VH-VL binders against Protein PLASTID MOVEMENT IMPAIRED 1 (PMI1). Designs and how they scored, part 2

Target 1, 154 residues: Protein PLASTID MOVEMENT IMPAIRED 1 (PMI1), of Arabidopsis thaliana (Mouse-ear cress) (q9c8e6r131to284)
Amino acid sequence: LVRIGMQKLSCLLSVEVVAAQNLPASMNGLRLGVCVRKKETKDGAVQTMPCRVSQGSADFEETLFIKCHVYYSPANGKGSPAKFEARPFLFYLFAVDAKELEFGRHVVDLSELIQESVEKMNYEGARVRQWDMNWGLSGKAKGGELALKLGFQI

## First folded at step 14 (VH-VL; from q6 with heavy chain Y102W)

Design r2
Fold by OpenDDE, last read:
Structure r2 (fold): chain C 154 residues (1-154), chain A 123 residues (1-123), chain B 107 residues (1-107)
Amino acid sequence: as target 1 above (154 residues)
Amino acid sequence: QVQLVESGGGVVQPGRSLRLSCTASGFTFSSYGMHWVRQAPGKGLEWVAVIWYDGSNKYYAESVKGRFTISRDNSKNILFLQMDSLRLEDTAVYYCARDQPWTLFGEYYMDVWGQGTLVTFSS
Amino acid sequence: DIQMTQSPSSVSASVGDRVTITCRASQDINSYLAWYQQKPGKAPKLLIYAASSLQSGVPSRFSGSGSGSDFTLTISSLQPEDFATYYCQQYDSFPLTFGGGTKVEHK
């Protein structure tokens, strides 16, 4: 009922997973992965290949892609932002051989990225092409950071 | 039934001013951004300017910035292009074109065009 | 500014031929590309938007492909009414820019 009258937009989310850095020495030798999923469901979740921590760093250098839909209500005029339904994605680092370990979770709303890009285009003349993310890690990875780059294509 | 009709073109002297008009019909004019695009004789298309549906925002090509002014009167369904300090290189057919009805994704392609109005120069 | 380079500038073809026109952007423009058709003495007509979306009313023999910096307009089987000049246009950033055009001529 909520989506009655709403439009559907196909979107490709790109996640360049750069590296997990500044990890504690205790994590050396662990195989890590990065998972990206829709917040509401595990279906369609994607993850990197395992990467071993060496000298406090895991260099993934891998790009993940997720196809999804974003729902919106059309704007009433040019220059007005569309009303998007939230499309939150969950990002987290995990240990391949120790699934019980948690290093924190981060949420990014794709609809907000889209809106930001459109607004920048409309008012500055250029789109946002990429978002650099540096997220602090928790648990045994406290002090470390996960670096990734987000982008999307419509 | 959707239609754009340009007017105001003609022969002018360099340095003079000219005001082009574009009259819209068959659609809710005030809901659409509008463009001016020009084409020199025997040449390609050149984007000139865009104006938001409510006139709240405008962009210009560098070649006309500071000389041309895009505006609109939504109460009369008219788009304008005020051209000042005209140059020989401004010789072209000037088209008005309809933008998309909303800027969900910043979609700036033109689906409706007028027939164009010619601007030329005399010494 | 983003430069759009079309190739070829002109092409001679016959009815029934497959015609391919290329448009290259000076930088990545994602899928923010449109294609237009223009006949002599007429205004341009929108064919494709979002690189590959066919405008309503446009024959299915027209198709657009590509993303990033390389784009292609394809006419699968050229018809007599398709002899015209075609333009690509980017709307990734302002100023909006058009390609130089490709004239499809009768062989």
Scores: ipSAE 0.565, ipTM 0.829, lowest interface PAE 0.8, mean pLDDT 93
Fold by ESMFold2, last read:
Structure r2 (fold): chain C 154 residues (1-154), chain A 123 residues (1-123), chain B 107 residues (1-107)
Amino acid sequence: as target 1 above (154 residues)
Amino acid sequence: QVQLVESGGGVVQPGRSLRLSCTASGFTFSSYGMHWVRQAPGKGLEWVAVIWYDGSNKYYAESVKGRFTISRDNSKNILFLQMDSLRLEDTAVYYCARDQPWTLFGEYYMDVWGQGTLVTFSS
Amino acid sequence: DIQMTQSPSSVSASVGDRVTITCRASQDINSYLAWYQQKPGKAPKLLIYAASSLQSGVPSRFSGSGSGSDFTLTISSLQPEDFATYYCQQYDSFPLTFGGGTKVEHK
């Protein structure tokens, strides 16, 4: 795609994968992973090492990094703010040895995190830098939650 | 020909007021945030204040908060620093400096600086 | 307030030397860091923004690296015009703060 008039911001999305927890007992013994990728492509996808479920929890305690570019249109000097192109990332829990199991998918748009951080700095003088996410799981993992901490580096 | 020129510095008495001006030329002044930065003789740089491109937001260093007021006149391309209740600790060269055009809404670094104007005190 | 600590306070070096200057923030500032050069009697000049992005017109012998709380400015081969004082500045949060400076001088 051609991005006329756009500037490029090189970014590193950081994802601290804390745990999948409150999992049904039927999941004990499964090896789980967490995958993060751009919504539109598997290129550059990253994932955790496998963690076994024990007592309803898989404790990853692993930080993932995924490189990307976020494109934006600069402000035009007539009061129009800069606009960021959407940069959605897909997050999902998977079972390493039973890939047919699906536990739900979640989307976070990195451009919205960047915009929030910039707006906080401009209006409050300090940036928001970490977003704690607790996502409900589905399928066999229904009732469980995936805990993540998101951030970015420029 | 991007240029910033400060004026209004001089020798004053403690407790008095002084108003610094910074005249901008060679760029669209109303598209840029502007800063004041000072440097005491023989010392490092100290950020003083910033004003948003349209004058809507302002931030100050703790050391000057309540005493200094940053302002701008976009029709005349002039940045001001009103300095009230001056103290000996305010002795410095005062620079005006241009921020970015705010295309990313949070880039607070300065790419164009004036020559500075000296504020000092008689003993 | 975020304190910015530069090391060393001064460096004696010769033309052609590789010079490194460090800057440490008192907390995580992501990559919201700029580097400036200042010569005596002159205004500062922007060298690096966003920790590693080179300002237009700055020679490629200057480079910046780091993220989080530890940052480095490197001059790969010192030139006569590079003898100056260098400052880092964080812009992660207000108030904006500078490091104390590092003077690079003739050995």
Scores: ipSAE 0.112, ipTM 0.708, lowest interface PAE 6.4, mean pLDDT 89
Fold by ESMFold2, fold request of step 18:
Structure r2 (fold): chain C 154 residues (1-154), chain A 123 residues (1-123), chain B 107 residues (1-107)
Amino acid sequence: as target 1 above (154 residues)
Amino acid sequence: QVQLVESGGGVVQPGRSLRLSCTASGFTFSSYGMHWVRQAPGKGLEWVAVIWYDGSNKYYAESVKGRFTISRDNSKNILFLQMDSLRLEDTAVYYCARDQPWTLFGEYYMDVWGQGTLVTFSS
Amino acid sequence: DIQMTQSPSSVSASVGDRVTITCRASQDINSYLAWYQQKPGKAPKLLIYAASSLQSGVPSRFSGSGSGSDFTLTISSLQPEDFATYYCQQYDSFPLTFGGGTKVEHK
């Protein structure tokens, strides 16, 4: 896709997958993974190594990196800020040996993280360095949560 | 033809005040953030302050906070630094410098610099 | 405050030498790093922004690299006009801070 009048920023999304926790006892022994990918394509998708559920928890403690581009319209100099095109990513927990199970999907738009970081620098004088996420799970994992920490590198 | 020219430096007694001016030409002054940066003789660069393109936001180095005030007059294309309660450690060449237009990264780096104006103290 | 440590403080070099200057931040600053050149009695001149992006009009023998906390300015083949003092500056957070400078001098 060619974007006339837009600039391209090469980015690295950093995802520290901490744990899936408070999982029902019925999930003990299951091998879980976490996948991160661009919302529109599996190209460049990354996932954790399998982690077995023990006592309601799968402790991944693994950092994933995914490369992408974020497109933006430059600031026009009249006080109008740069405008970013959305760059959504999908995050989901999956069972390695039972992929028919669904535990919910979560979306984070990297462009919004970048905008928040810029805004924080501009208005508070320091950038956001990390976003802590704690997402409720669904399906067989209902009542559990997925904990992860996001960042990006330019 | 983009140019920044500082003025108002000179010899002053400690505890007194000075106002530095920086006159901008060759670009749309009201579209750019502006900085003051100083350099003591024989020493490195020290960032002093920044002001947004419209004057709505400002940041200061801790060493000058409460004593220095950055301001701008966009109708005259002039940046100011009001320096109150001057100390001997404020001895430096003071540069005005142009920031980038607002972009992705809060781009606080300076592509156009003035010639500098010297502030020193009498004994 | 983010401290920026440059090394070496001085480099003695000859025309044609490859010169490498380093800059270390006291914490992760991503790629929010600029490099400046300053000649005696002159204002600084921007060389590189965003750690590795070359400012327009700057010769291609200058390059920047690094991210996080460790950064390098390289002059691939030193020219007579490159004898100067070089400063890094972070813009990850306020206050903005410069390194102490690296003087590149004859021999």
Scores: ipSAE 0.456, ipTM 0.816, lowest interface PAE 2.5, mean pLDDT 90
Fold by ESMFold2, last read:
Parts: sequence; C-alpha cells; structure tokens
Structure r2 (fold): chain C 154 residues (1-154), chain A 123 residues (1-123), chain B 107 residues (1-107)
Amino acid sequence: as target 1 above (154 residues)
Amino acid sequence: QVQLVESGGGVVQPGRSLRLSCTASGFTFSSYGMHWVRQAPGKGLEWVAVIWYDGSNKYYAESVKGRFTISRDNSKNILFLQMDSLRLEDTAVYYCARDQPWTLFGEYYMDVWGQGTLVTFSS
Amino acid sequence: DIQMTQSPSSVSASVGDRVTITCRASQDINSYLAWYQQKPGKAPKLLIYAASSLQSGVPSRFSGSGSGSDFTLTISSLQPEDFATYYCQQYDSFPLTFGGGTKVEHK
C-alpha cells in the first residue's frame, strides 16, 4: 500500500562471513559472532555460530542467508532501468559473552548491489555476482578487519 | 493489436549487402528495446543483435559482429538490420522481436515477434 | 559465451502426459532464463521468463523451475496444441544464447 506504483522483488541475500582478523591481543579468547539484519527491524536477523579468537583471528567460514523483498519503480517511458527503493542491511561483529562491547556497525544497501549488477549487464554485457568486503573495526577491535563476501539470488 | 512486420528479405548473391526492415504498430515503439533473431531452415534459433529503445547501446552475436548493423528510426517506428558481406551461413528466416520496456536486471527476452523474412542466396 | 544444452532433443508423448524438458547453462546464470514455444511455420512465443514466471496469457499447465545452471520446463498435462519445439534462452550475459531446442511430437 505504501509503495504506490511499485513492484516487489523477492531476494535472498547471501553473506559469506570469512574472518575477523588482525585483532588486538586483548581479544584473544573471546567468542565472536557476526549478525546481519534489515536496518529497520530485527525480524529475520541471522547470525554466525560463535568463533573463538586465536592469534588475532576468528575464522568463521560460514554463509548466512536472509530473505527479503526489494521494491522498485517500473522503467520510465524511455526504457531506462527501473529505480530501486533502498534495502539497507546492518552488519556487526559482537562478543557472545560481552554483548556490551561495540566493534562498529556497517550498512550495505542491497538495492545498490542489484543496480550495479544491472548496470554492468547493460553497459558491459555481464553481471556482478559477488562483492568482497573488508571493513575496519572499532572499539576494542580497532585495527582489525571484518572480511565478508556478499551475493544475492533473484 | 501489437504487431511487428519484417520486410526486405529475398535472394542475394554472396558477398553482397541487404537491408531488413521491421515496422512496428500497436505500441509505443520508442519505449522498447528491439532484437533480431534468425533461424536457418530446419534449425534452431540464433540471437543476432539488440538495440536499446533510444539507439544508445547495441550488442551483436560474434558471428555477425563487424558485418551487421542494427539501427532504428523512432519517428517512423522502424527497426533496421543492415547486413554487409553476406555469407552462405547467413541463410535464415530473420525475426524482429520486442524486448521489455523495463531494463530491470537487464531483462533481455522477447515477448512479441514478427513472422519473419527469409534471406537466401543465388549462385 | 554461455552454452545452453537442452535435453532431450525430441520426445514422443501423448495428450495427457506430463512432459519435462531440461536446459543446462555452461555457467551460473542466476534466474535469467526464458522459455519459448515455436510451432512449424510460426514465430516463437514467450512462455516463461525469469526461470519461473509465467507470461500473461500462457496456460497454467506450463511451469518453469530451476536456478543457477539447471532449469526445467514442465507441461503438466499435454494438450493437442502443445506439440511444438521448445527453446530456452539465457540473458545473464551477452551474447544472448538459445538452447538447441526440444521437439515435442505426437506418438
């Protein structure tokens, strides 16, 4: 109702959580997880199994899947690509036994990934399938990185 | 009634040129991407080329690249295929086909087809 | 170029039979796959787009499934007007490519 003139696209966001790495020695022994959720709600949020930090690294090697809908306006009368409504997701590292610790939050807009894939097809004749992300961490984890690989299925 | 009508096919000599036309009616031609697809007698479908709604972008099959040129005249609702340096392997029925008005996901599939025009060769 | 391999090349079937046609892409094409029906002497007709979406006006006995590299077209109960050749077509990347076709013919 709130999206008059828009169509709905069912999507599956895939998030391969590779590792949290280059962590300060003070974090060795902590059990970490990674959470992914829609920015506006915790409904359907997913997270990794706990992974213990050893030698400055927590090696998750776990893929998360989250179902969602992306809304879009049909292409205009000139045949230009449809416009997508933003579909932001929050990503954050957390300590399982010390939830009060904050290591930073990161936002990825799935609609921008979809649009990049469409634009590459339209202008280069092939699509983008995977985005490699390396994000700097903050707080107690400052100096460390979170490594992810993102994708989607229509 | 949405309609596409091809013309300009016929018998040509190898190495010569031929220009195919496709006249569109019953829809806003300038809002749609357009394709050429060919089918050799008794054979399957082969995609030839696509042109965007405004003519600003084009793609070609490797077998025709450099020899064929797709173009359009939106003021007359006509799609063209200029075929140069024709080869015996270009023998086919040539279909004009309408793409989607949306370019969401690069949606390159064809919902309306003409009845085709035959291109063949003489010795 | 993405090769599209259809199987079988032909199938003999009777009215009322369930017919399944497969199409395999040489690489992952997500769900960017269309199916067409072509009767002799006629232009192709779009049946399915986006692997599983039924084109308007196409009977519900037609369905598409699959994603990635393996796709199927199913006719749940074959009708006399369904004897035709069926083609898949990928639109994941250029050049666009068709499968070799599957002829569905009367036993």
Scores: ipSAE 0.408, ipTM 0.795, lowest interface PAE 2.9, mean pLDDT 89

Design r2
Fold by ESMFold2, fold request of step 18:
Structure r2 (fold): chain C 154 residues (1-154), chain A 123 residues (1-123), chain B 107 residues (1-107)
Amino acid sequence: as target 1 above (154 residues)
Amino acid sequence: QVQLVESGGGVVQPGRSLRLSCTASGFTFSSYGMHWVRQAPGKGLEWVAVIWYDGSNKYYAESVKGRFTISRDNSKNILFLQMDSLRLEDTAVYYCARDQPWTLFGEYYMDVWGQGTLVTFSS
Amino acid sequence: DIQMTQSPSSVSASVGDRVTITCRASQDINSYLAWYQQKPGKAPKLLIYAASSLQSGVPSRFSGSGSGSDFTLTISSLQPEDFATYYCQQYDSFPLTFGGGTKVEHK
């Protein structure tokens, strides 16, 4: 709730939604989407266009972009490191025509991705700019996987 | 009040490029998805492309994929269609059309249409 | 791609007639179907969305029905301004596709 003394970093979260794969045959013909939103608010929800499951796969091949802010306390000359406030995003697969179905939800904290990129630069002289994710699905989609690639731009 | 006006159509040679524009007025352009739909003379309607309200996502008909690019400038309320590698089968009146405000369940029907702009070819 | 088949291709009718136009999808599209009216030299006008929901400002003589793969547009009592070509359009999935059109013309 307290933002006094913090700086604001404008970010663009990129989410390349590759595919939902290895889906049970019972899901063939369903229209699926992937939604990404801030975990704590309804604002800024973005979703893929619907993609129909065929032969156990929904091949989205679509990139979503979410504008957001990350607040941080800058490093100072007294040895205090920069601190980023948590910025969690919620990711989930959904069925367009069957909203009651749940396939699992996943959380990624953008501040942790930023921190990892900073740490890699400090220790290895290069930054991480892309994170490949392959998440196990649950519910009716159990045994399947959601493949995506995350990144950010500042 | 709500209005869409296409421009940029004309007579071109096959293999050339053309850029269509659609100027929107009377509504909050940046809140709506937008489409291009074409109609060959004396023929039916054919969907061409859609772009989301903020330009973040785009889809194309297979017949134009890789040749056409839909884009928008929300600061100027303009929708574009860049048409490269034009073919004779692209001969049509091109309409821009307004979708619904973006929703999670993909409502892709068009309630406001422009007057159309004609694209034709000379040999 | 989802193929949309309209029938008939044309119909000759008189003012006051009940006109029925059908649209068949090549697969189940739930109720994700719209109907449009187009007069010569004009842009299409939305009549019906979600298979049966009447667009604001459209006369109540127009109605839509159906779900799954079979859909119907009905004009309960044809008026002089209803002579036009009618198109169905599915929005179940991409690419969006239209039917071939049905021309309603004066006998």
Scores: ipSAE 0.000, ipTM 0.478, lowest interface PAE 22.8, mean pLDDT 86
Fold by OpenDDE, fold request of step 18:
Structure r2 (fold): chain C 154 residues (1-154), chain A 123 residues (1-123), chain B 107 residues (1-107)
Amino acid sequence: as target 1 above (154 residues)
Amino acid sequence: QVQLVESGGGVVQPGRSLRLSCTASGFTFSSYGMHWVRQAPGKGLEWVAVIWYDGSNKYYAESVKGRFTISRDNSKNILFLQMDSLRLEDTAVYYCARDQPWTLFGEYYMDVWGQGTLVTFSS
Amino acid sequence: DIQMTQSPSSVSASVGDRVTITCRASQDINSYLAWYQQKPGKAPKLLIYAASSLQSGVPSRFSGSGSGSDFTLTISSLQPEDFATYYCQQYDSFPLTFGGGTKVEHK
């Protein structure tokens, strides 16, 4: 019902997983991974290769890609913004050998990124190409941060 | 049918001013952004300017910035290009073009073009 | 500004030939690329938008491909009415810029 009359936009989400940093010493030696998935389903989820924590850091240096669709209602006029359906993605760090550990979950709405980029194009003449994300971690990883770079292609 | 018709071109002296007009018909003019694109004789296409559907925003090529002014009268379905301080390098066929009708914000390609109006210079 | 470089500048072909025109952007422009056809003394005509989307009414023998910085316009089987000059245009950022054009002429 919600998508009746809506248009579909094909999109490739790119997630450069840079590193988990400033991790407590108690995490040294753990193998970590980063998972990116659609919020509503685990289907199509992608993960980094495991990376071992050393000296409080896990340097992933890996780019993940997720193909998806974003739905939107057509804009009325050039200056009117399109109305996008939310397309939230979940990002979380996990321990490969200790899956019971949780370090927090972060959500990014791809439609908001698209909207921001389009708005910048219209009002500043250039698009947003990349979003740097630095998220605080919780649980055993409290005090640490997960660094990512987000981008998309349409 | 959808149509754009340019007018106002002609022979002008350097340093003078000229105003081009583009009359739109066959579509809801006020719903579309509009462009000016020019083409020097025997040369390629050069984007000149764009104006939002409601005139709220404008962008110009650096080559015409400060000299040209794009505007529109939605009540009359007319697009304008005021050209001041004209230079010999401004010699070209000037096309008005409709911005794409598709719904994505920030898409700037042109799906409808006028026949163009020629601007040349006298010695 | 983003420079668009088309190659070749001209191509001689015969009816029925497969014609390929390339457009290279000076930087990544995603898929924000359009292709136009222009015949002598006429206004340009939109062929392709979003790098690969065929404009309504345009024959299916025209196709666009590519993303990032390298793009291609292909005419699968050249027809007599296809002899013209073709232009690419980026709309990734302002100012909008066109390629130098590729003239498809009779062999």
Scores: ipSAE 0.593, ipTM 0.842, lowest interface PAE 0.8, mean pLDDT 93
Fold by OpenDDE, look of step 14:
Structure r2 (fold): chain C 154 residues (1-154), chain A 123 residues (1-123), chain B 107 residues (1-107)
Amino acid sequence: as target 1 above (154 residues)
Amino acid sequence: QVQLVESGGGVVQPGRSLRLSCTASGFTFSSYGMHWVRQAPGKGLEWVAVIWYDGSNKYYAESVKGRFTISRDNSKNILFLQMDSLRLEDTAVYYCARDQPWTLFGEYYMDVWGQGTLVTFSS
Amino acid sequence: DIQMTQSPSSVSASVGDRVTITCRASQDINSYLAWYQQKPGKAPKLLIYAASSLQSGVPSRFSGSGSGSDFTLTISSLQPEDFATYYCQQYDSFPLTFGGGTKVEHK
């Protein structure tokens, strides 16, 4: 109902999971994974292969892909800003063998990434295609960071 | 039917000015970005300039920057290319081309082309 | 600027042949690549966009593939009307740039 008059855009979200680093020594030996999902539902969630923490780091070096739709209100012609419906995604690190542990959750709105990319092309003539993310971790992983590279394809 | 028709080409002397026109029909002209692309005799395609649907933004190839001006009159469905300080290397067939319809996402390919207008120089 | 390098510059082929044309970008352009066909004395015609999406009305014997910096246009079975010059074009960033073209000729 809320999408009446809106257009649907098919989008491929790419998430390069680089590493979890600067982890406390107490986490050494744990197998970790990174999960990416839509905020509103677990359906379509993707996760990395398990990676063991060694010397305070888990080097995933894996890229995840998520197909999704983004809705927007069209505008007239190129250069006009489109109005996108929010498309938030959740990112979180988890312990494979200790799911009760929480290391924090991060939210990225895909519509904002799309909007930023469009704006860069419209005003600067260059498209933003990759976003480097470094998020602080919490709980047992306090002091650590999760490094990701986000991108999308229309 | 969707159509683009270029005009204004001809023989010109170096250093002179020339104004090309492109008349659009069969579609909502004001909803589309428009391009100029040129092709020297026996050579490849060279992008020249683009103008936003409402004229709010323009980009140029370095080879024509400062000499050429792209503009449009949406009330008349006409695209223009003002060519000043013309050089021999500007010899080409000049095509006007419509930007693809999915313009909101920074996709800059051309789905409709005119038949072109030739610009040459007198000896 | 992003340079687009096409190969080969020309190819001789016969009707029914599989023809492959490559285009290399000087940097990563993701999938922001289009292919055009141009016949002598005519305007270019859009064939492929987004590296692999077939333009409406274009025969299915045409296909595009690739991502990043290496791209390919394939004609699975060359038809008489396919003898022409083909161009790739990047739209990753301004200025927009075309490849040098590939002429498909009669063998």
Scores: ipSAE 0.017, ipTM 0.627, lowest interface PAE 8.9, mean pLDDT 90
Fold by ESMFold2, fold request of step 18:
Structure r2 (fold): chain C 154 residues (1-154), chain A 123 residues (1-123), chain B 107 residues (1-107)
Amino acid sequence: as target 1 above (154 residues)
Amino acid sequence: QVQLVESGGGVVQPGRSLRLSCTASGFTFSSYGMHWVRQAPGKGLEWVAVIWYDGSNKYYAESVKGRFTISRDNSKNILFLQMDSLRLEDTAVYYCARDQPWTLFGEYYMDVWGQGTLVTFSS
Amino acid sequence: DIQMTQSPSSVSASVGDRVTITCRASQDINSYLAWYQQKPGKAPKLLIYAASSLQSGVPSRFSGSGSGSDFTLTISSLQPEDFATYYCQQYDSFPLTFGGGTKVEHK
């Protein structure tokens, strides 16, 4: 199997969905949600409760948690760093009552966040705890942005 | 059998220098990070310093930074602590301790400890 | 620097008691916490790493729990050999710091 010789790390991805902001006036009144899912799996998606757009903003202020596993080959004592299997997640804004609308999709690889945290501890003596993301939206939401804060727990 | 043995402790005068040694056996010394941890008589544990498996990176407690130097000789399986400008508050049993092999999370905890060497001062 | 606060500083207990020891970090340290046992005149012994993972060879009556800033070491049924001082240690960031210790004493 793909994971023979690798170790498994149980992780909890945390996603604080702050807001969708600077939305065009044509979106006022829409009910929006944010969905996070593993890129290759449709069965484990989580999403925010619906949030109505008012004056160009949907203020979610909701934290989502997604359980997952990350597989890796451990670092060795000869300068070979840990090798991680990719663990990509898809993030997207959607309109609850008009799901045919597309506002763009974004991918974050959890394995890269973990690697950055390890490197910060090793070379700077402190771990990265939070990644602030501010993503440009597309389609009907062009000109707007989605604000998120990412983290993980081991 | 995995073993760590400290040596070089003793009675010194304040302001002097002392070099502690820790001899490792029973495992591949060059694959592990190593620590010094101290304990003043009747008090708790205080982390002192760590050195990476290859000596390329080191961290120190603020109380010893600039005065103590951790080093290692992987060809002889020896860990060192050079202690300069010694102060009375450095009175302690000094332990060497083995970290884990380097892992994905920078795991800095100690699974094998020596029995310690005492550093004290003449009065 | 991350301050680690242990409570209680000591506890009197009898063989067979369930003993809990608390460790609080001054900031979120995820699960980067270890527990050690130390008997008088001896070096510390690692019990728990990653907050809840039991070190090889440590009896299953020891368990760790918690994440973030609040952590607990539990001894489900105290044995005579468990009278000792227990220390937590964070490894979320340098400098590495220990708690002040909790001494478990025979009543």
Scores: ipSAE 0.413, ipTM 0.800, lowest interface PAE 2.8, mean pLDDT 89

